# Miniprotein binders against q56419: the designs that were tried, part 5

Target 1, 326 residues: q56419
Amino acid sequence: MEGRTLEEVQEEVFKRHGVLVPKKELEDLAKALEEAGLLLTEKVEARLKEEEEKLKRERPMRLAGLSYPEGEREARAFLEAFRASYPGEGEEARVLLMPHLEPSRVPEVYGAALAALEKTPPPERIYLVGVAHRPLKEKAAALPVPFQTPFGPALPDLPALQALDALLPFELFNTPLAFREEHSLELPLFFLKGRFPEARVLPLLVARRSPELGEALKVVLRDFPGLLVLAVDLSHVGPRFGDTPLTRTLAEEARRRDLGFLERLAEGEPEAALAFLGANPTRIDGVEVVASLLPLLRERKGKVLAHRLDLEAPTLSAVGAGTLVL
Short names: E, the ipSAE of ESMFold2; O, the ipSAE of OpenDDE; V2, 0.75 times the mean of E and O plus 0.25 times the DockQ between their complexes.

## First folded at step 18 (miniprotein)

Design t18 (at its last look DockQ between E and O 0.04; V2 from the best seeds 0.00; counts 0 for: pae O 7.4 > 1.5, pTM E .451 < .8, other shape alone 18.184 > 2.5, unsure alone 69.106 < 70, SAP 102.374 > 70, grease 1472.176 > 1400, not compact 1.57)
Fold by OpenDDE base, look of step 18:
Structure t18 (fold): chain B 326 residues (1-326), chain A 81 residues (1-81)
Amino acid sequence: as target 1 above (326 residues)
Amino acid sequence: SRIRLREPEITPVEGGFLVSDPYGVYEKPLALTEAALFLLSLLDGKTVEEIARELEERYGIKVDPEEIRKFLEELDEAGLI
């Protein structure tokens, strides 16, 4: 076992909870965690290697039947309902910032994204830039395989992905397992594929700010034009994120940060948007993505279409989501 | 000039690529200590779905909520929760 001994676990549990867990129960726990794939064992490593080999061919749906319908007919009805939740009209997007939060939490924000996509001519390709909620070997990564959706596979743009890789100082095609369950790509891709069934996709993840990515993408976009999508959430506040329970003051600060960030992006001032956040005390998710894409966001004027700070009542925590067109 | 992919070698196939990535396991494994403490900290009123989501968000590890439920039942039966 890499890490602490069962005796150290037992001691820590006793210190924290006042319960002395017998060593046998800790062994049974370790076995259950191994079976669940939570512990890195030879068995888990073998399974992960098999999953990695599958990811060389396709990325299967992980959230179908959970976050969105698996069936195409039901998935289309889902899109229509989300679009209907936003009462406004969209604007043509060259850059779309949209959420990757659980769709049911912020339906009108996704509805605003759909409204923007209605006014957007079908792109040849979509540069879908998500947030890596899992570690990457490099600052950013891509997975150059079909992503399954209820609307059929979202096919990769191989020439554009190759052109991007060639311009980066690091290996773009790293950490394939980080894509296996990454919702920051899967959830936005549902909406994007539903609206633009023929568009090729460049599924990109950012773990850390990569100015190199933005500069490379600026060159690639010249030769391979397409829609840029930033799949990012906004503030994360409350006990789940290390704060006190949501208060009016905390919610007002989260909203102020979210809107102040989005408004500065809408003014074509992405550096000012980042500077406005400072140390990012409300934990805006999209910071590293925006910081990576500065060359593509500068001087672009746009509009904030929607914003919501959604309360997760069981945890008294909240997550911000927004839709911005540029 | 033919754009050449860097290593790892990507082989174009119908509808996609074969990517040879030698990086192997990159998911942060739960140390038994962290996992056990985490699961025991969940006794303070979190749902199995919240647990599954936190495991996914923090560690990139998907756990079936039903497996978590079963595990919590085992902990309860053991008189640990």
Scores: ipSAE 0.014, ipTM 0.320, lowest interface PAE 7.4, mean pLDDT 82
Fold by ESMFold2, look of step 18:
Structure t18 (fold): chain B 326 residues (1-326), chain A 81 residues (1-81)
Amino acid sequence: as target 1 above (326 residues)
Amino acid sequence: SRIRLREPEITPVEGGFLVSDPYGVYEKPLALTEAALFLLSLLDGKTVEEIARELEERYGIKVDPEEIRKFLEELDEAGLI
């Protein structure tokens, strides 16, 4: 796709459609596109490069003061309140599935994750696998930099990340800007770093299923053991997600899909969990992560600790969240 | 000067589209009519049919390429050049 001058655009419209668009209208559109950051001008390129270079050094908190407190003491109290929201006991986790939904919407689901972490020996490193909400240049990506938290920086495990990159058929460090606003890593990381302040992190995103990622991670985990965390949400139903308004029937179907998916994962049957979803009619977003990580999930039995399908009344929609230990 | 278009995030809205930076570095979206999307497609070197297909596949929005073409003819007939 080549760049074009405004004069070339004007000529092409005239050739194709017999209409001469005034040059001023094209100039006004080009200016508006530049102000929105959608043209590759020198100014836009410089701004994007500046933001990308910042992300190659560190990933700052973007949700402090919004989703969790910025100060360390307040952040510790916040963690304890979430733990108290789940009155049960956890189980030791080798693999933890936890949400990335806004924490205040599903406090007991995050509390269940904290309960599991209480039973889990502090790992040397955490493989944190989220869902890319922004485009990636490849099926998956990582960002090998410190992620800031109220508990201090979560430091990257550079040797493990380099080993992973070396095993993949694509460059792992491919889209730094995709991490800029990615809450599927930031929100779970707050809880993980608060509980395991010394653990290093491999911050990973999946956009599309990658069997290569799962096979590579199985090799890397052998030499660099740690806690595997799937930071995923479950069903997304209702008008916000392209459905009719949420009904009792749709909510019951979403719960059935969520729980059936989690239960099959808990039986060590991730292929069966994916097959159970079929065309994924309730849009469980954990599917691409699970499909990528099959080699790490097979034959691992565990337990569902919590689930909520959280209603968003103003939009007549709902999102499911769960906590699973394997 | 020469211009090149970044690949935008396109969100359908009543009467048009919101077009934005997919990574949120630039925060303000640009509201475009269907006609403005045609002009955008010319900047990017795509046909109206290719843009219509992309909108349907990416966002589930059905756009008739012939309506875009006729809209440009209406601009010409109205003396907007």
Scores: ipSAE 0.303, ipTM 0.705, lowest interface PAE 3.0, mean pLDDT 86
ESMFold2 (binder alone), look of step 18: mean pLDDT 69; pTM 0.552

## First folded at step 19 (miniprotein)

Design t19 (at its last look DockQ between E and O 0.04; V2 from the best seeds 0.00; counts 0 for: pae E 13.5 > 1.5, pTM E .321 < .8, other shape alone 9.576 > 2.5, unsure alone 62.209 < 70, placed apart)
Fold by OpenDDE base, look of step 19:
Structure t19 (fold): chain B 326 residues (1-326), chain A 82 residues (1-82)
Amino acid sequence: as target 1 above (326 residues)
Amino acid sequence: SPEELKKLAEEIKKLAEELKEKGDPLAEKLLELIKRLIEKALEKGDPEKARLALELLALLKGDPELARELREKIEELAKKLE
């Protein structure tokens, strides 16, 4: 309860709503929230501490059996099916922008990423930059531990991670709990590990734009070459995101924003891509990642391989996803 | 009405799914808990208890922004149902 007592909550509810909630109902709710891990109780704190200690050793799969198969054989069949969903050929990638949305929603976009990876020589390391959907202590973070996948563990590149940390004005190895359930790393990593089983990984999260990260990575990439992957989604529109239900006009605006963003990135003009979004009214997810990586995206020409605005029918909301190679 | 509560539950489910997309792992659990609270409120025929339970949930989570968002969403929903 972040330092609040049940009595303080009861008083606040009474002050705001004129309703006195019985203490027992608050206790039952607090217990249910604790059991759900929603309250920072001593028990939840102890559990979080235990999970943090586990994250010093490895990051377990969280979405195995949900978003992708747990078994290696089934996981390989999953990769093949996703690749088959994209009818085109890929291009060699030095930078890959790909989604982190639920794979089943945008199979052909992940298929396009796999097609690009087929044309990409196996990298020694992958710089996997995701979106922090949880608060970070710093603008960016890394988790220097093995990430579990159906294809075996994705091992960290400790020398490259250390080199990156040394060039940053903040501690890179912060907020390990933010990685515990972060799908923006787990989902793309499934595809990347499946294609490049021997590649080491630098799992990075961006919470806020960090120009320092892009400049540091530019230096690190010289001494530690690898594939840069931006795991980002595009527009988020509809009632789930504070808009009216999806209309043709809203969908057209989301697509215009997504494609206009990706096309400017494909032209090697990342600043123009950000400027084109302005206040980002359609809530493109990858803005802070792109803003952090400007030095690595400038003057790189590429190609948009796929785009989809996927409707979530139960919420009349939509999320944009794209695949871009540079 | 039960239909209004169902709609409220769906919108709260949406909000929790938004929170899930915002990477709150607690969002699924929050959703389930909210669903249970709404079901319980429906069983008791007291939609105001469902609203109150949601606000309490937000307050108990200690996230004032989440509490504000939930409150605003509940108020917005209440206005749409009036």
Scores: ipSAE 0.008, ipTM 0.290, lowest interface PAE 9.7, mean pLDDT 82
Fold by ESMFold2, look of step 19:
Structure t19 (fold): chain B 326 residues (1-326), chain A 82 residues (1-82)
Amino acid sequence: as target 1 above (326 residues)
Amino acid sequence: SPEELKKLAEEIKKLAEELKEKGDPLAEKLLELIKRLIEKALEKGDPEKARLALELLALLKGDPELARELREKIEELAKKLE
């Protein structure tokens, strides 16, 4: 029925099957569909309301036992294994770019983030900025509740979140359901909370670039200093993302674009990094976050610690991940 | 999730085959229409349209027990899609 009138449906049935279905039957059918859908919609809406109310109190782990261990002892061993996957040294980060890709796919990239955190003085708070994978009502959102982790709850920095909300021209807290399954916060948070158990968190999602968010965060960071984390993945190439199967040429292009993007960010030139990507043909998902946070990235120089374009053999696709300190 | 949508599509195709074997030409032609609506809804990721189409299949057969079972199954899948 979506995208078709009853007359179009009637004509298609006649064309394909040689039967003219009476108009009254089609009208009764459409009415029955609407009535059945209202009942089913009410049950789904009641469930969503229940989940939304739970999210106004806390955000539970969704990936424990899947992407990382649920128990604290096992979780600490997991962190140490990832750190060992990157034998190099980190550098102190004022800004850290790290992935949100499944950790076992890019162990040395997460290990590089841990190495950077080892060199970073424990912050009072972490501004954790991920990529919304579900629609937001606004360009960006936050969820001001504890996020559960194997290392205990990551407590929200409520004063900093309220200061941020007050500076924005839109409602920051009005899309709680978008956080329900959002791995771009949960996966990096596991690593961050494991290394900084006392830090409070500002869990933020960007759906669409918001210059207002970057300007507001620059003001908030002055009064509420902390670590800024961009939890983003890089290129997405191959059939799972709408391309032809991964070829050596496509993989080389994706690596070149990932590294060129990261290197320009490392030079303190975020506008040049975005311009380098142009239409973003390899679908780096960090562009909306970077474009939002320009005031926080300009003239801040640093270093790329790690990068991997990880092959998904079953789908002939690949996803890039990197670690950048600024 | 995409896997849950594929499972729903497979179940709907199975029901369409059962109605076709019943030999009712009006049911068969309405079933083809329902199948296309479900396929279009699954392309857009619209579980509401898929649920409606499945309820229609049950109503066309005139089997209230099947309609009840399909409603419960659709509601279970809708919870998992969230």
Scores: ipSAE 0.000, ipTM 0.203, lowest interface PAE 13.5, mean pLDDT 79
ESMFold2 (binder alone), look of step 19: mean pLDDT 62; pTM 0.482

## First folded at step 20 (miniprotein)

Design t20 (at its last look DockQ between E and O 0.40; V2 from the best seeds 0.00; counts 0 for: pae E 1.6 > 1.5, pTM E .526 < .8, other shape alone 12.459 > 2.5, unsure alone 47.542 < 70, SAP 96.003 > 70)
Fold by ESMFold2, look of step 20:
Structure t20 (fold): chain B 326 residues (1-326), chain A 83 residues (1-83)
Amino acid sequence: as target 1 above (326 residues)
Amino acid sequence: ERIRLREPQITVVTEDGKRYFLVSDPYGVYEKPLALTEGGLFLLALLRGDPELARELREIAERLAELGVKVEIRVEDGKVEIR
């Protein structure tokens, strides 16, 4: 979208409403926009570069004390409580699908992920693939730095990340700011680092489906084997998401879509899982991740360990979360 | 003198019977959001060169106003999506 001058805005308002907005009022708005970091001025760009340079050194915890405990002792107790919330046993995972929803909302779904990790030999590295909630410059991105956790830093697997970058037709490391507040990596990482304290991490985000990413990851995984984690949520339904009021029928449809999607993935049929969703009427999160990773999901059979469609009573809305091992 | 804007993060907030549009840096580097009324939002949309944006945001806000819900919105290629 092409911007306008202050004079063009004055003229448009006068044309529409017969009111001449004082130039000072528009100048005040422009100044306020700059103070909010929304104008592309030299000052704003310098500030953004400064923050970007910090993220090129490490990614700090942003949800400690909010979504999980900051202290290591309390964090270990937190993991044990979450495992206990799932009464079942897991299965070994070569690929794990787990949520990034607030953990207290779906404790047994995270517990199922922990149960799967108990059955999984400690990997040398974890390919952690989340959903970008902030703009990326490319279809996907990575941040090759330590991510802080209560269990110590999750160290990046630099050789594997460099190999991945070399195989892609786009710049993989050019959106550090998108990782600054990205909970789809931080929340799953807490659980993964707590269970596999020695594993290195490839922290990846997908904004738009990239067949190139999946093909490159298939190559990298052969040379750098590890655990592939899809950190995605499922249906998003209700008024908070632009729907009609949440009804029992809408909730049942969301659950059916979630489970049908997961079951087709568990059958090793990721294309069928995507086709089942069609236009994605319940807004299952992470379809772009699955669509990117098709080469890694084909013919890999597994099991759905848990699912919950969690009600947000204040917003009359719901979000689905699941645990799938392949 | 053409204003060059970044893509904003916008949140609709209802407080004390009034509706505000909090407009902020999408990466959270600038922590001070700009609170706009509907009129301010319209001026912002005109500065971007996209007057349709203000209409779409107003309609979303009206659908959600009775619930007092905070709604975060992504603007990509001139399209508005709830996130």
Scores: ipSAE 0.492, ipTM 0.756, lowest interface PAE 1.6, mean pLDDT 87
Fold by OpenDDE base, look of step 20:
Structure t20 (fold): chain B 326 residues (1-326), chain A 83 residues (1-83)
Amino acid sequence: as target 1 above (326 residues)
Amino acid sequence: ERIRLREPQITVVTEDGKRYFLVSDPYGVYEKPLALTEGGLFLLALLRGDPELARELREIAERLAELGVKVEIRVEDGKVEIR
């Protein structure tokens, strides 16, 4: 979009509201926007470019010392504690659906994922498909660099990433800044790297449904076999997400939608899972990921290992999380 | 000079019974959010010329109104404050 001048904005406000906004106030706002990095100036563009250039080498940890321990020893103890929080046994996964929510909120759901990984032979590579919580230039993206973890770097599978890019109608290697702080990759990757230290990773983000991604991945998986991981959350309900405070009725509806979605996926009916959600009134996070991966989810039967709707008490809001193996 | 605005991340925060709009870099390169009033957010939408942002802001304003938050456009001393 072509930017407007301050004078054009001043005129527009005057035309619409009969109010003359002082030019100085608009200048002060413009300055504050520049300081927040929201105004594209030469200085802001240079800083953004510098951060993009850093992401050509590696993706540093952002949540180390916050969501998980930075030190390897402490990180291993963290994994063990999370595994212990799930009392069940896992099943071998060819496809793993797991959360990307703050681990401390849903420990047993991550524990169920770890239980499944214990029964899974070490994959050569992991296709880690997260949710883009930041804008992407394309429907999906990848970052073909090492991701730092307490267990050492998760190395990219460059041959498999290149094979995927070659089959997509858009540039896969887009929007590197979207990966900088994306927790939907960082959090599940901690658990995955801790369990499978030698596995290469394909870090993928989905912003919008891309059927082309699923078809391309289906081809790539033949030549480059690996574990497919969907790092997705489920329902998002309450005031943070535009609802009233959590009630029993709202929580029951969120659980019904979460479980009804997961169960249909477990039956090998991903289209039925999407259809069951309709307009997605409880805002299941993983919808665009599942819609993109339909060719890989069809006819695969599996099991729901865990589910939780976790209350964030300060906001009276809740987020659903689940673990599914296929 | 034409102002080029990036797509902002907008977060609604309630502190001491007041709602603030935190407008930030969508990629977190700039860590300091800008706290805007509804009036500041409206000016941001006009500067961007973003119909989607204008729609989102309207939806937020409507929902705030449903929650009993009065949106008053006050013009005091030449300032446009949307309260």
Scores: ipSAE 0.687, ipTM 0.835, lowest interface PAE 0.6, mean pLDDT 89
ESMFold2 (binder alone), look of step 20: mean pLDDT 48; pTM 0.269

## First folded at step 22 (miniprotein)

Design t22 (at its last look DockQ between E and O 0.18; V2 from the best seeds 0.00; counts 0 for: pae E 9.9 > 1.5, pTM E .283 < .8, other shape alone 12.846 > 2.5, unsure alone 52.235 < 70, SAP 100.986 > 70, placed apart)
Fold by OpenDDE base, look of step 22:
Structure t22 (fold): chain B 326 residues (1-326), chain A 80 residues (1-80)
Amino acid sequence: as target 1 above (326 residues)
Amino acid sequence: SDSERIRLREDPVIVTVKSDDPEKIREALERLRELAEKLGIPVITVVTVDGKRYFLVSDPYGVYEKPLALTEGGLFLLSL
């Protein structure tokens, strides 16, 4: 929209609809839009700029005290409890697929990830690839700053990030505001930093499939070896996601899609995994990430350690989560 | 002053929820919030309860601690 005054809006509504909207209602709506950051006012622009400038220095915790403990001692006890929720043993991971769902919903799936990390030698760096739940300017992005955790800051691998940027046909360091509240990085990073306190991190987001990202990462990983982590959820079904309430049939289809996807990844057939989903009718979250990382997933055999379809009872909806090692 | 002009950052999706049941309205609004966050687009939801009009506004960017604002207002403003 071109900038209009409240009086101009009132006049236009009156002309079009024959209704005079009270000025107070327009003021209240304008205030609500401003408070939501949807109005491009000087105040909103200044705040956006301030938040962008903060994100040039660090990414603060947003879910501390909500999804995980803020204090280090409590955070360590949290990790131990999550590890205890998975009764199995892990395997060494070169690639780890793990969830980014609220940890309390799928504790054993995160526990399986921790079990895998116990069998994994401490990496020098972690390539953490999350899902962009907010728009990105480009297909993928990175934020080259410390991410705060209860275990101290996760420091960026700037040389590896720069090497990656140099191989991409687009600017990697785009859309810093998309990282501000992105839980697909923050939640897995808690577990990763808790297990590997000295590892540097490459925090990456994928909004749309980028084959270029996978090819670039394949090159970068030669000079900058590390653990690749796909922080992705699986099926999203039920009324929250546009379906009918969860039924046995819908849950069975979600599980079939999730497991069929993970099993094909475990066989080293990521293209077959994508093809199996087709139009992705159960809305597997990690599709664009997997599609971007095909060169890194091909021919890698591994194991599905855990899977859960978690019911959110208030909405009669469910989200799938899994842990896969390659 | 430039502060007197309303300019939206992006064109919002406008959703109208017609229900007299406050619980159904709340559920619909939570779903719309989640949809807005997932789609990365601003959503303005118009709700009518007991003859009063309410607007719910979601910011997909999460710039503010409260991504949703609720107010009473006129329905026709959203179509502009």
Scores: ipSAE 0.025, ipTM 0.490, lowest interface PAE 3.9, mean pLDDT 83
Fold by ESMFold2, look of step 22:
Structure t22 (fold): chain B 326 residues (1-326), chain A 80 residues (1-80)
Amino acid sequence: as target 1 above (326 residues)
Amino acid sequence: SDSERIRLREDPVIVTVKSDDPEKIREALERLRELAEKLGIPVITVVTVDGKRYFLVSDPYGVYEKPLALTEGGLFLLSL
């Protein structure tokens, strides 16, 4: 028994502080804490179960009216405005790296992704790989349900998801709650569903690098070809992320690391891209995803279409975002 | 404090202690955090706002749209 009796607590307080708390007061406090703690635990567990059951049926929009318009007509106009923010032309992508940062912060980076999609034949399915911002029980997870968008539901590719689950040494579908608020899937999906309304989706999250995921996806892609999307941000620098105040030197380093990482990926050298970052001193967000997907990135050459290191003026911090086609 | 913000999750752990003997309360809260973490239950944190105590429940999956706060209650001590 690792718990303490009330007498042991009383003795420990007296030993360390020279104060004897009356046993009755300690008993009353322990009773109140136990009753409150048990009730809070039961209430929280019931609420978690309720929310989890909802997510087994569908994943609703969480950012409509906040990050993008709720109505379909307005959402289409929104897409066109973002495309216009990037005046260049795209290139066909078999693999697309795009951000998940708030779209209004990096409009031309999302515009570059739309330009690439214009050149890309509509895929039967999209492998959408984001970054888990909430705990996963395993290295990676998926949620095999429709994701709502202003353009209609993005339907899951259930056969491909089931094939992927069967190849992994861990449970793929065991953390539905992690998807509830996950913007790294929702924000890119808005753009992808708007351009490819008929494509099914494999919504995937990575928490920690999983070489097994990349090997399994290579197998699944042979039978279920589609577009692979890495929905990742780049450098995170400044006080919000544990640095001293953002300086010109830190910002220049972050840009250099972002672009060096992207350019090495564009040369088909993902291992070199990871090695270039070393201990990842500017906290590039895409490292765990790239490290998981090495078999899908090797020898695929392409082009960096856009990059921006966006300043967060209130926090004197910055986040990098880029668009890469392979 | 930097040590109280070193977590892999993005949820902040907000700890505010109100008492005549705050060192005893901090020690009790540390022990309760250890037990809650070992048992896999939510961490309970005390916050003082305008002289009133509130108990905040950790929400690592963002299930609640607002922080959960309880009005008026006892302080937490050791052992479950």
Scores: ipSAE 0.005, ipTM 0.350, lowest interface PAE 9.9, mean pLDDT 78
ESMFold2 (binder alone), look of step 22: mean pLDDT 52; pTM 0.401

